# Designs tried in a protein design chat: VH-VL binders against Translation machinery-associated protein 16 homolog. Part 27

Target 1, 180 residues: Translation machinery-associated protein 16 homolog, of Drosophila melanogaster (Fruit fly) (q9vxy4)
Amino acid sequence: MTNLRKELEKCKHPNSRKTKALGKKARRQNNKHKVRLGHAIKSNITGEKLSWFLGQIDEGRTEPLRPQELEDLIELYFTRFDEELEQINLKQSIGKHRANQHAARKDVITMTLEKERNEFRTGGLELMNLCDPLKLKMLRDWDGSALSVQHLKLDLVSYNMLQRLKEQSKKKETSEQMET
Below, E stands for the ipSAE of ESMFold2; O stands for the ipSAE of OpenDDE; V2 stands for 0.75 times the mean of E and O plus 0.25 times the DockQ between their complexes.

## First folded at step 17 (VH-VL; framework fv_ersodetug)

Design k2 (from c5 with heavy chain S56R; at its last look DockQ between E and O 0.70; V2 from the best seeds 0.69)
Fold by OpenDDE, look of step 17:
Structure k2 (fold): chain C 180 residues (1-180), chain A 118 residues (1-118), chain B 112 residues (1-112)
Amino acid sequence: as target 1 above (180 residues)
Amino acid sequence: EVQLVETGGGVVQPGRSLRLSCAASGFTFSSYGMHWVRQAPGKGLEWYAVISYDGRNKYYARSVKGRFTISRDNSKNTLYLQMNSLRAEDTAVYYCAKDYDSEGMDVWGQGTTVTVSS
Amino acid sequence: DVVMTQSPLSLSVTLGQPASISCRSSQSLVYTDGNTYLNWFQQRPGQSPRRLLYKVSNRDSGVPDRFSGSGSGTDFTLKISRVEADDVGVYYCMQGTRYPYTFGQGTKLEIK
């Protein structure tokens, strides 16, 4: 990026064909860089999220989660910052002069939680459907690297999706009871 | 000079209540959080309560939660500790301490002695 | 709760010699603002505790320069470059990064 900028600065005429071409190239490079950075950030966030969920599952568990278990786990996930928020709020409240010292972190946490909750209620939280035994196995076999997150098949897990799965499970149980 | 003076200590029977006071002077009391810390005889220091400058927020150690209440009257520059259901293990010197911008307790009182015995 | 562990629990030092007290926390004491809220207190016999250092290494007003603090993360040290008779007492580290605040066990400093 530094070389293209230097070349652009050497261009005498802003409207020259060469200048326009260099400008276009620079813009493309910048856009590619932004896209790469965006992907990297997204992969990191997703990796952290998946790591959190993996950390909540018993290492010896081979059976998929029940829909209710996954719902409970997601609700627990939304509380993962509660202690930190409590500490921030308490510390900010103790003295009269520190009311805004940690406002940035609090805001980031709050926005993140709001976004995640909204996603779960609507289109779905980007996660692996851990009610699928194949997905659970995939998560367990994952090396925890943000780079390998792209190889994981993620799902959109929503509240409504989980409710549907619960209903299906109840129907199966009822049918099995009738056959016995 | 910043000064804190604790009062209200004494000898009480188990299950009884006691109220401690801490009179503050030499600083704008209403601008600072306040703490209570105790020290059992021959033991170390134990933090157990904090109150915000405006008295709206309180936090307690697990050991005293539900039994002790921290409060303050900014008009009187006084911090209080209401101790209920006192136990033998509550026997200690009780210190009030001034918070300094959440950097810890920069000024301590001389302490008041509470003895819980049958 | 964050557990604070001091070592040694007792220290006997010759006058004029240096002293060192270690304090270890069970968790990192780095707060979200990047500060480390570790305090050191001195309690002389029959007296109230006095804060010596805040944020690991900052001396309170009136604290002699022979007292210094160092450390990061989970490991901290209080140093006295030249022990004086008035330094006799118990020293406590305290974390103020998270509530509840927690103290070390204390280190008793005596003169030989």
Scores: ipSAE 0.723, ipTM 0.915, lowest interface PAE 0.6, mean pLDDT 93
Fold by ESMFold2, look of step 17:
Structure k2 (fold): chain C 180 residues (1-180), chain A 118 residues (1-118), chain B 112 residues (1-112)
Amino acid sequence: as target 1 above (180 residues)
Amino acid sequence: EVQLVETGGGVVQPGRSLRLSCAASGFTFSSYGMHWVRQAPGKGLEWYAVISYDGRNKYYARSVKGRFTISRDNSKNTLYLQMNSLRAEDTAVYYCAKDYDSEGMDVWGQGTTVTVSS
Amino acid sequence: DVVMTQSPLSLSVTLGQPASISCRSSQSLVYTDGNTYLNWFQQRPGQSPRRLLYKVSNRDSGVPDRFSGSGSGTDFTLKISRVEADDVGVYYCMQGTRYPYTFGQGTKLEIK
């Protein structure tokens, strides 16, 4: 491990060649660490999200979800903070002093849900399309670890995509009924 | 001098109703939430309900939800507990308590006794 | 609901000696604001409860400094450095982090 802090403290003049070289080295090291940390954080968040969805699917089920089932599951996912929000809202409301103050955790939850709902209604949430039998199998075969989650090929699952899949399902159902 | 005085306790038959009052003085009543806590004879403390400073938010312990109603009248500096469908297990001393910034119940009344027996 | 477990449930102490009461919670009492809403109450015989400590270690006004609180997360302790005759009664811990508020079973303090 390079002791960059100690070496920078030894610099007598901030504009010297040695001072500038040490500063550039320190910035490069910090940037590489931030990128690696960013990947690890995203993998953990994605892994937790996928584990949540997997946990909602019956252990013995092998058939892909119907589009309405996936839509219902996504709406359920948006309610995951309801109990925490109830506790925060109640605690904040009891006395006048807290009622006049923001609740930082509530703000974070609100912004998170607003972002996720907007993503769902526009370009899509980063999920696995569990209406696809291959994607369901991939999720079932996943070991649940954040280390392996980055090998799962995520989809963008949007409200519009699910509506199109519902129409495709109705078209197939109608064709099978006419054959009967 | 902060004081809370409960009234309205007594002996009642099972299935009847009773309304407890808690008169508050010595503080700005409308700025603080209020709680009801009970203690059965020879037993420990059991929390039952809270109401927000403005009366808009209420929460009840599962054991009394639907039977008890907490309310307040800030113009009279008074907290209420309406107890319906009373049962023998509701026999207890009932305390009102002042909340402070959701840190806990900092001031308690002296309690009023409710006895439910046939 | 958060379960609060006190030990011992009964404590016999010689005057002038220290006393210690443990309280454990079934889940962390650290709230989202970083505070731990663990309270201690004293109930003398025939009296209503009186708050001694709030947020683990803060003494209420008029509470003698021989009462102290400590702990974090799920494990908390009330200590009385020198027990006096006036300390006879039942002591309760209570969590105010999550509704419903819940009390421990109580610890009866007696003079031996």
Scores: ipSAE 0.648, ipTM 0.881, lowest interface PAE 0.7, mean pLDDT 87
ESMFold2 (binder alone), look of step 17: mean pLDDT 92; pTM 0.938

Design k3 (from c5 with light chain Y31F; at its last look DockQ between E and O 0.66; V2 from the best seeds 0.67)
Fold by OpenDDE, look of step 17:
Structure k3 (fold): chain C 180 residues (1-180), chain A 118 residues (1-118), chain B 112 residues (1-112)
Amino acid sequence: as target 1 above (180 residues)
Amino acid sequence: EVQLVETGGGVVQPGRSLRLSCAASGFTFSSYGMHWVRQAPGKGLEWYAVISYDGSNKYYARSVKGRFTISRDNSKNTLYLQMNSLRAEDTAVYYCAKDYDSEGMDVWGQGTTVTVSS
Amino acid sequence: DVVMTQSPLSLSVTLGQPASISCRSSQSLVFTDGNTYLNWFQQRPGQSPRRLLYKVSNRDSGVPDRFSGSGSGTDFTLKISRVEADDVGVYYCMQGTRYPYTFGQGTKLEIK
């Protein structure tokens, strides 16, 4: 990036063919960099999320989660900042002059939670469907690296999806009871 | 000079109630949170309550929750501790302490002694 | 609750010699703002507690420079470079990062 900028600064005529070409190249490079950065950030966020879920699953568990278990786990995931928020609120409330000291962090947390909740209620939270034994195994075999997140096949897990899975499970249980 | 003066200590029987007061001077009382900390005879310090500058928020240690009530009157520059259902284990010197922007307790009172005995 | 563990619980020091008290927390005391809300208190015999240090290493007004604090995360130390007769008493660490606030057991400093 440093070389292109230097070359651009050496260009005497802003409208020269060379200057325009360098400008275009610089923009492309910047855009590629932004995209890479965005991807890295996304991978990190996703990695953290998956790590959280992995941490909630018993290390000895080989069976997939029931849809209700996954729903409960997702609801628990939405409470992961509750203690931090409580402490922030307490600290902010104690003295008159510190009411806004942690406002930025609170806003980030609140925005994140709202987004995640909305995703879960609508299109789905980007997560692995842990009701699938193959997905559970994939998550367990994951090395925890944000770089390897791209190799994980993620699903959009929504409230409605889980409800459908619950209904299917009930039907299967009822059919098995009728055959016995 | 910032000063805190606790009063209201005494000898009481188990199950009785006692109200402690802490008179504040030398600072804008209404701008700062206040704490109560106690020390049993020959023991260490135990934090057990905080109240916000305006009295809108209160937090208690588990050990005293439901029995003790922290309150304040900013017009009188006074902090209070209502202690109900007192137990022998509540015997202690009770200190009021001034909060400083959630950085801890920068000023302490001299303490008032509460003895719960049959 | 965060458990604060002090060591030693008792310290006998010769006048003019240095003293060191350790305080360990069961959890990191770094708050969301990056600050570490660790306090050190001194309680002289028959007196109320006095804050010596806040946020690990900051001295309150009137506290001599022979008192210093250090540490990060879960491990903290109070140092007295040269112990004086007036330093006799009990020293407490306190975490103020999370409610409820919690104190160490105290360290009794005596002069030999």
Scores: ipSAE 0.753, ipTM 0.931, lowest interface PAE 0.6, mean pLDDT 93
Fold by ESMFold2, look of step 17:
Structure k3 (fold): chain C 180 residues (1-180), chain A 118 residues (1-118), chain B 112 residues (1-112)
Amino acid sequence: as target 1 above (180 residues)
Amino acid sequence: EVQLVETGGGVVQPGRSLRLSCAASGFTFSSYGMHWVRQAPGKGLEWYAVISYDGSNKYYARSVKGRFTISRDNSKNTLYLQMNSLRAEDTAVYYCAKDYDSEGMDVWGQGTTVTVSS
Amino acid sequence: DVVMTQSPLSLSVTLGQPASISCRSSQSLVFTDGNTYLNWFQQRPGQSPRRLLYKVSNRDSGVPDRFSGSGSGTDFTLKISRVEADDVGVYYCMQGTRYPYTFGQGTKLEIK
């Protein structure tokens, strides 16, 4: 980008063929950088999310989560900003001057949670299905690195998927009782 | 001149209650949050409570939560601290302080002494 | 809670010489609005605390310009360019970024 910046500084005619060609070259290089940055950002976000879920599970547990347990954990995940929101709300409320101002961070949190709740209720959140013992083992074996998270194959975990798993568990239980 | 004057300190037995008052003057009291801070004899400063300008929000240090209640009467320009179930470790000078734009405590009172003994 | 650590805890300074007090926090003091809510207070013998500096480096009204503050993140410094007799007392740093507010242990400044 430094070399390309110097070439662009030499151009004083924005519509010349040389200036247009340099602009197109700069846009292509910037797009490659944006794609690599976007992958790194997504890997960091995914890694933080998976680390949060792993941290909520007892270290000694080897059995997969029941569907209700995963549902409860997802609802707990939606409360992860409660302490930060409390701090923002309190600090904004103390004096009259700040109480009349919007808190940009609070808006970002609200929008994030609304999006995540909508995803959960529709096509699903990008998670590992911890009701699957292989997925739980994969998460436990993960080194916690944001770079290595790209090798984990994520699932879309939705409210409806969890309800179906609850019903499958009930049908399996009744079949096993009848066989006994 | 902005002034804060604390009253209500004294000597009390453990388990008893006290109410501290902080009279404010020289500023629009109802526009600013207020704090209580204490200092045990020979010790440093410890923050304990805050109340918002309209009284709608309050926050307490963990050590006093459930025992102390911060309140205000904006019509009387007065801040209060109700202190219940007092313990020996509550012995301190108690300061009220004015908040400024959540930046900190820009004006302090001269303090009132609470001694919990016997 | 955010732990605030001052050093030194006691300081003896010759009149007219500079003094420096360090304050470190256990976590960043930058709030979500981009401001750093680090304050400095002075408590002269027998008196209530007086705020000297707010948001790291801003002096309160009536505070002499020989008092200055600097720092960022977790490391902060109060400097007195020339110590005067009325500077005797205890100096506290305090963070106002996160409730509960927390103070450093205090630094007692004495004149040699």
Scores: ipSAE 0.601, ipTM 0.859, lowest interface PAE 0.8, mean pLDDT 87
ESMFold2 (binder alone), look of step 17: mean pLDDT 92; pTM 0.937

Design k4 (from g2 with heavy chain G104A; at its last look DockQ between E and O 0.60; V2 from the best seeds 0.61)
Fold by OpenDDE, look of step 17:
Structure k4 (fold): chain C 180 residues (1-180), chain A 118 residues (1-118), chain B 112 residues (1-112)
Amino acid sequence: as target 1 above (180 residues)
Amino acid sequence: EVQLVETGGGVVQPGRSLRLSCAASGFTFSSYGMHWVRQAPGKGLEWYAVISYDGSNKYYARSVKGRFTISRDNSKNTLYLQMNSLRAEDTAVYYCAKDLESEAMDVWGQGTTVTVSS
Amino acid sequence: DVVMTQSPLSLSVTLGQPASISCRSSQSLVYTDGNTYLNWFQQRPGQSPRRLLYKVSNRDSGVPDRFSGSGSGTDFTLKISRVEADDVGVYYCMQGTRYPYTFGQGTKLEIK
């Protein structure tokens, strides 16, 4: 990137064919860099999320989660910042003159939670469907690296999806009871 | 000069109540949070309560939660500690301390002694 | 709660010699604002506690230059370059990063 900038600075005529070509190349490189950065950030965020969920599952658990268990776990996930928010709120409230000291962090947390809750209620939160034994195994076998997140097949887990799974489970139980 | 003066200490029987006061001077009392810290005889310091500048928020250590109540009267520049259901383990010197922008306690009182004995 | 561990718990020092007290926290004391809210207090015999240092290394008004603080994350040190007779007392580290605030056990400084 440093060489292209230097070459652009040496261009005397902004409308020259060479200048335009270099500018186009610089824009392409910048866009590629932005895309890569965006992807890296997304992978990190997703990795952190998956790591959180993995940390909540018993290491000895081989059975997939029940839909209700996954729902409960997602609800718990939405409370992951509660202690931090409590501390921020408490510290901000103690003195008269520090009311805004941690506003930025609080805002980021709040926005994140709102987004995640909205996703869960609508299109789905990008997760692994841990009610699928194959997905649970995949998550357990994951090395925890953000780089390897791209190899994980993620699902959109929504409230409605989980409700459907609950209904299916109940129907199956009822049918099995009728056959016995 | 910032000054804090604790009063209300004494000897009480277990199960009784006592109210401590801390008179503040030398600063705008209504702008600062206030803390209570205690020290049992021959022991270390124990933080157990904070109150916001306006009294709207209170936080307690687990050890005293439900028995002690921190309060303040900004019109009187006074901090209070209501201690109920006192126990022998509550025997200590009780200090009030001024908060410094939620960073720490910068000024302490001289303390008042509470002795809980049968 | 954040546990604060001081070492040693007792220190006997010859006048004019340096002293060092360690304080370790069970969790990082770096807050969301990037500050580390570690404090050091001195309590002389029969007196109320006095704050010496705040945010690891900042001296309060009237604190002599012989007192210095250092450390980061979970490990902190109070140093006295030259111990004087008036330095006798108990020293406490305290974290103010998270509620509840917690103190170390205290370190008793005596003169040999």
Scores: ipSAE 0.730, ipTM 0.920, lowest interface PAE 0.6, mean pLDDT 93
Fold by ESMFold2, look of step 17:
Structure k4 (fold): chain C 180 residues (1-180), chain A 118 residues (1-118), chain B 112 residues (1-112)
Amino acid sequence: as target 1 above (180 residues)
Amino acid sequence: EVQLVETGGGVVQPGRSLRLSCAASGFTFSSYGMHWVRQAPGKGLEWYAVISYDGSNKYYARSVKGRFTISRDNSKNTLYLQMNSLRAEDTAVYYCAKDLESEAMDVWGQGTTVTVSS
Amino acid sequence: DVVMTQSPLSLSVTLGQPASISCRSSQSLVYTDGNTYLNWFQQRPGQSPRRLLYKVSNRDSGVPDRFSGSGSGTDFTLKISRVEADDVGVYYCMQGTRYPYTFGQGTKLEIK
């Protein structure tokens, strides 16, 4: 319990001038905390996502990913909750009566994955385009800090963008083979 | 009073099979998951299997997966453990235990002894 | 698998004196519902295990109030404020947060 919350508990007269002033102060401080927590959570989420992708790439690899490789990695990313979902589904199934908190977490995961799949199929996921060698180098040089994650220039990586990059690679290969 | 009573233990040769039963009373058996836990002589407790209230989901420790099968018959208020391809290291006291909606094992049986020896 | 480590593995206590048993997990035992599924069991000589505490600090019905539990995250403690003769046995911590469930090695309590 915060110092302000303890002061409110000491007030025995809830309608007094003193109690009303303390209530307004507590509400204002709580709102500021919620805003700062929200920003920190968003930065951490982005940092965790980028760290996940970096962790899937061989430490010695320096060449950019092919478009199909990045697509495969994104599909793998969508399965990241499979083990947690298996644990939730098992625990939810054990007894006839289930805790509501199990349902809430499972709903959050489902909504997150549905949102991410929709983003990938439309305007794109916020990622670094690891088909770009400069972006791969930037990700490897990143210190892993949530403080610095906002300085990384994120891309919108979509399914359609990856298909276009595959087609561009095919046309380049054909042109170079004709020059033999 | 909630009670769990295991039966079916005994002395058996390696490679043979046994079926343990756990008779439940004093609670609505079909509403709760059930566990099997074992304890080798002079050793600690080892959890190894759980089954959901309706039998639709099961989970096994790696050491027994493929050899042991947990099952239940809710019409008889009975939990079962089918143990196949028994090994000397399966020698233990076997306990059944009641789950309380994922709060782990609140009630335990008295145990039944399985001895696997040549 | 979550590794549960108890210390000490054996302790000798003078009747009427306090006892403490430590339990540490290899990862956080806080589940997605906000609960910490750390349980304590007592096994008296020749008897089945009996749950003493669940979710860190909640005593089961019939457990004397001289047993208490504390801790958070990965570090937990079972305390007996005044050891009685009937407390002889082996004490186990267990995590129920993630399958497979796992027990500590046990702590044997003796009266000296």
Scores: ipSAE 0.511, ipTM 0.805, lowest interface PAE 1.1, mean pLDDT 85
ESMFold2 (binder alone), look of step 17: mean pLDDT 91; pTM 0.921

Design k5 (from g2 with heavy chain S52N; at its last look DockQ between E and O 0.70; V2 from the best seeds 0.65)
Fold by ESMFold2, look of step 17:
Structure k5 (fold): chain C 180 residues (1-180), chain A 118 residues (1-118), chain B 112 residues (1-112)
Amino acid sequence: as target 1 above (180 residues)
Amino acid sequence: EVQLVETGGGVVQPGRSLRLSCAASGFTFSSYGMHWVRQAPGKGLEWYAVINYDGSNKYYARSVKGRFTISRDNSKNTLYLQMNSLRAEDTAVYYCAKDLESEGMDVWGQGTTVTVSS
Amino acid sequence: DVVMTQSPLSLSVTLGQPASISCRSSQSLVYTDGNTYLNWFQQRPGQSPRRLLYKVSNRDSGVPDRFSGSGSGTDFTLKISRVEADDVGVYYCMQGTRYPYTFGQGTKLEIK
């Protein structure tokens, strides 16, 4: 970037063809950086989320989660900011003047959780369906890197999907009881 | 002049309770958070509890959580520390301190001595 | 809990000479509002503590300008440009970024 800056400084006439060409080159490089940063940020967020879910599963477990277990993990995930919120609430409320102000970080957390809860109740959260044994194996085999997370095939896991899976489990158990 | 005066210290047996008071003057007590800090004989300072300006939020060091209760009465300009199930290691000088918007403990009392001895 | 580490724990200084006390934290003390909640306290023999500096470098009222604070992130310094007889005592750093608040071990300053 310092090379482009120096070349632009040498061009003292903003309307020249060289100055316009250098400006376009600098803008294209900045736009490419923004796109790459956006992909890296999304991959990091997804990777952190998947790492959180993996960390809640006993390291010796090989069977897939029951639908209720996955639902319980998702509800637990919604509480992941509780300790940070306790710190923010206390620090913001120590004195009367500070209590009259909102913390920007608390607002971000609140809006994030509200969006995630709404997604879960509608079209679904972007997760791996850990009720699928292949998906659980894929998550365990993942090296934890943000680069490789892009190759994991995510699912949309919704409240309604989990309720349907619970109903399917009841039908399977009834059929097995008639055979036993 | 801002002043904090601790009272209620003394000698007590292990397992007993003691209530410390901190009388505040020279400022609008109900606008500020308050802390308790202790110092064992020959030791450094250890922070133990905080209460916010209206008493709605509190935090305790792990070592005293469940045994100590911080409270305040803004109509009396008084901070309290209820200490239950006292142990020998609770022997210390106890200070109350004023806070302003998390800028730290800017005004301290003289301290009151608690001795837990059989 | 955030661990606060002071060095040295004891310091002997000739009257009129400078003194420097280091304080390091186990994690950054920068809060989400951009402030760094690092405070310094002085405790003279037989007295209660008093605050010298707050938010790294801000002196409290009545604190002489020969006391100064500096640092960022995890590494902080209290400096006394010219030590006087009344400076004898123990100096503590404290972090107020996260609860529980935590103090350093203290640095005892003596005149030699």
Scores: ipSAE 0.544, ipTM 0.813, lowest interface PAE 1.2, mean pLDDT 86
Fold by OpenDDE, look of step 17:
Structure k5 (fold): chain C 180 residues (1-180), chain A 118 residues (1-118), chain B 112 residues (1-112)
Amino acid sequence: as target 1 above (180 residues)
Amino acid sequence: EVQLVETGGGVVQPGRSLRLSCAASGFTFSSYGMHWVRQAPGKGLEWYAVINYDGSNKYYARSVKGRFTISRDNSKNTLYLQMNSLRAEDTAVYYCAKDLESEGMDVWGQGTTVTVSS
Amino acid sequence: DVVMTQSPLSLSVTLGQPASISCRSSQSLVYTDGNTYLNWFQQRPGQSPRRLLYKVSNRDSGVPDRFSGSGSGTDFTLKISRVEADDVGVYYCMQGTRYPYTFGQGTKLEIK
């Protein structure tokens, strides 16, 4: 990035073919950098999320989660900031004159939770379907690195998806009972 | 001058109740959070309760949660501590302390002694 | 809860000599706002506690400049550059970053 900027600074005529070409190249490079940065940030966020879920699963568990277990785990995930929010709220409320000092962090947390809850209720939270034994194994075999998150096959896990899985599970149990 | 004066200490039997008061002067009492801290004989300091400026928010240490109630009357510039189901382990000097914008307790009272004994 | 550990628990110092007390927290005391809410208190014999320092190193009004605080994250130090007779008492560190607030065990300062 430093060399292109220096070359652009050496260009005497802003409308020269060379200047325009360098400008276009610089913009492309900047855009690529922004895209890479965005991807890295997304991978980090996803990695943190997956790490959280992995941390909630027993190390010896080989069986996939039941749909209800995954739902409960997702609900628990939405409470992961509760203690922090409680602390923020308490600290902000202690004195009459400090009411807004920590508003930024609270807002970020609140917005994050609202987004995640909305995703879960609608299109789905980007997560691995841990009701799939292959996905559970993939998550367990994951090295925890944000760089390797791209190799994980993520799913959109929604409330409705889990409800459908619950219904399917009940039907299977009923059919097996009829055959015995 | 900011002053805090605790009262209400005494000797009580286990299982009994006691109410402490802390009279505040020299500052706008209704603008600041207040704390209770205790010190058992020959021991260190133990924080156990806070109340915000208007009494709408309270927090307790686990050791006293459910037994102690912090409250305030801003019209009287007074902080209270209702202590129920007292135990021998509650024997201590009880201090009220003024909060300074969540930066800690900048002013302390002289304390009042509570003794729980059979 | 955040555990505060002071060392030493007792200190005997000759008049005019420096003193140093360490305080360690079980967790970082840096809050989300970037501040570190560590306090130091002095309790003279038969008296109520007095705050000496707030946010690691800031002196309260009337606190002599011979008292100084330093540290970051989990490790903190109170220093007295020249101990005086009136410095006899117990010193406590306290974290105010998270509720419940927690104190160190206290350090008893005595004069030799």
Scores: ipSAE 0.721, ipTM 0.913, lowest interface PAE 0.6, mean pLDDT 93
ESMFold2 (binder alone), look of step 17: mean pLDDT 91; pTM 0.920

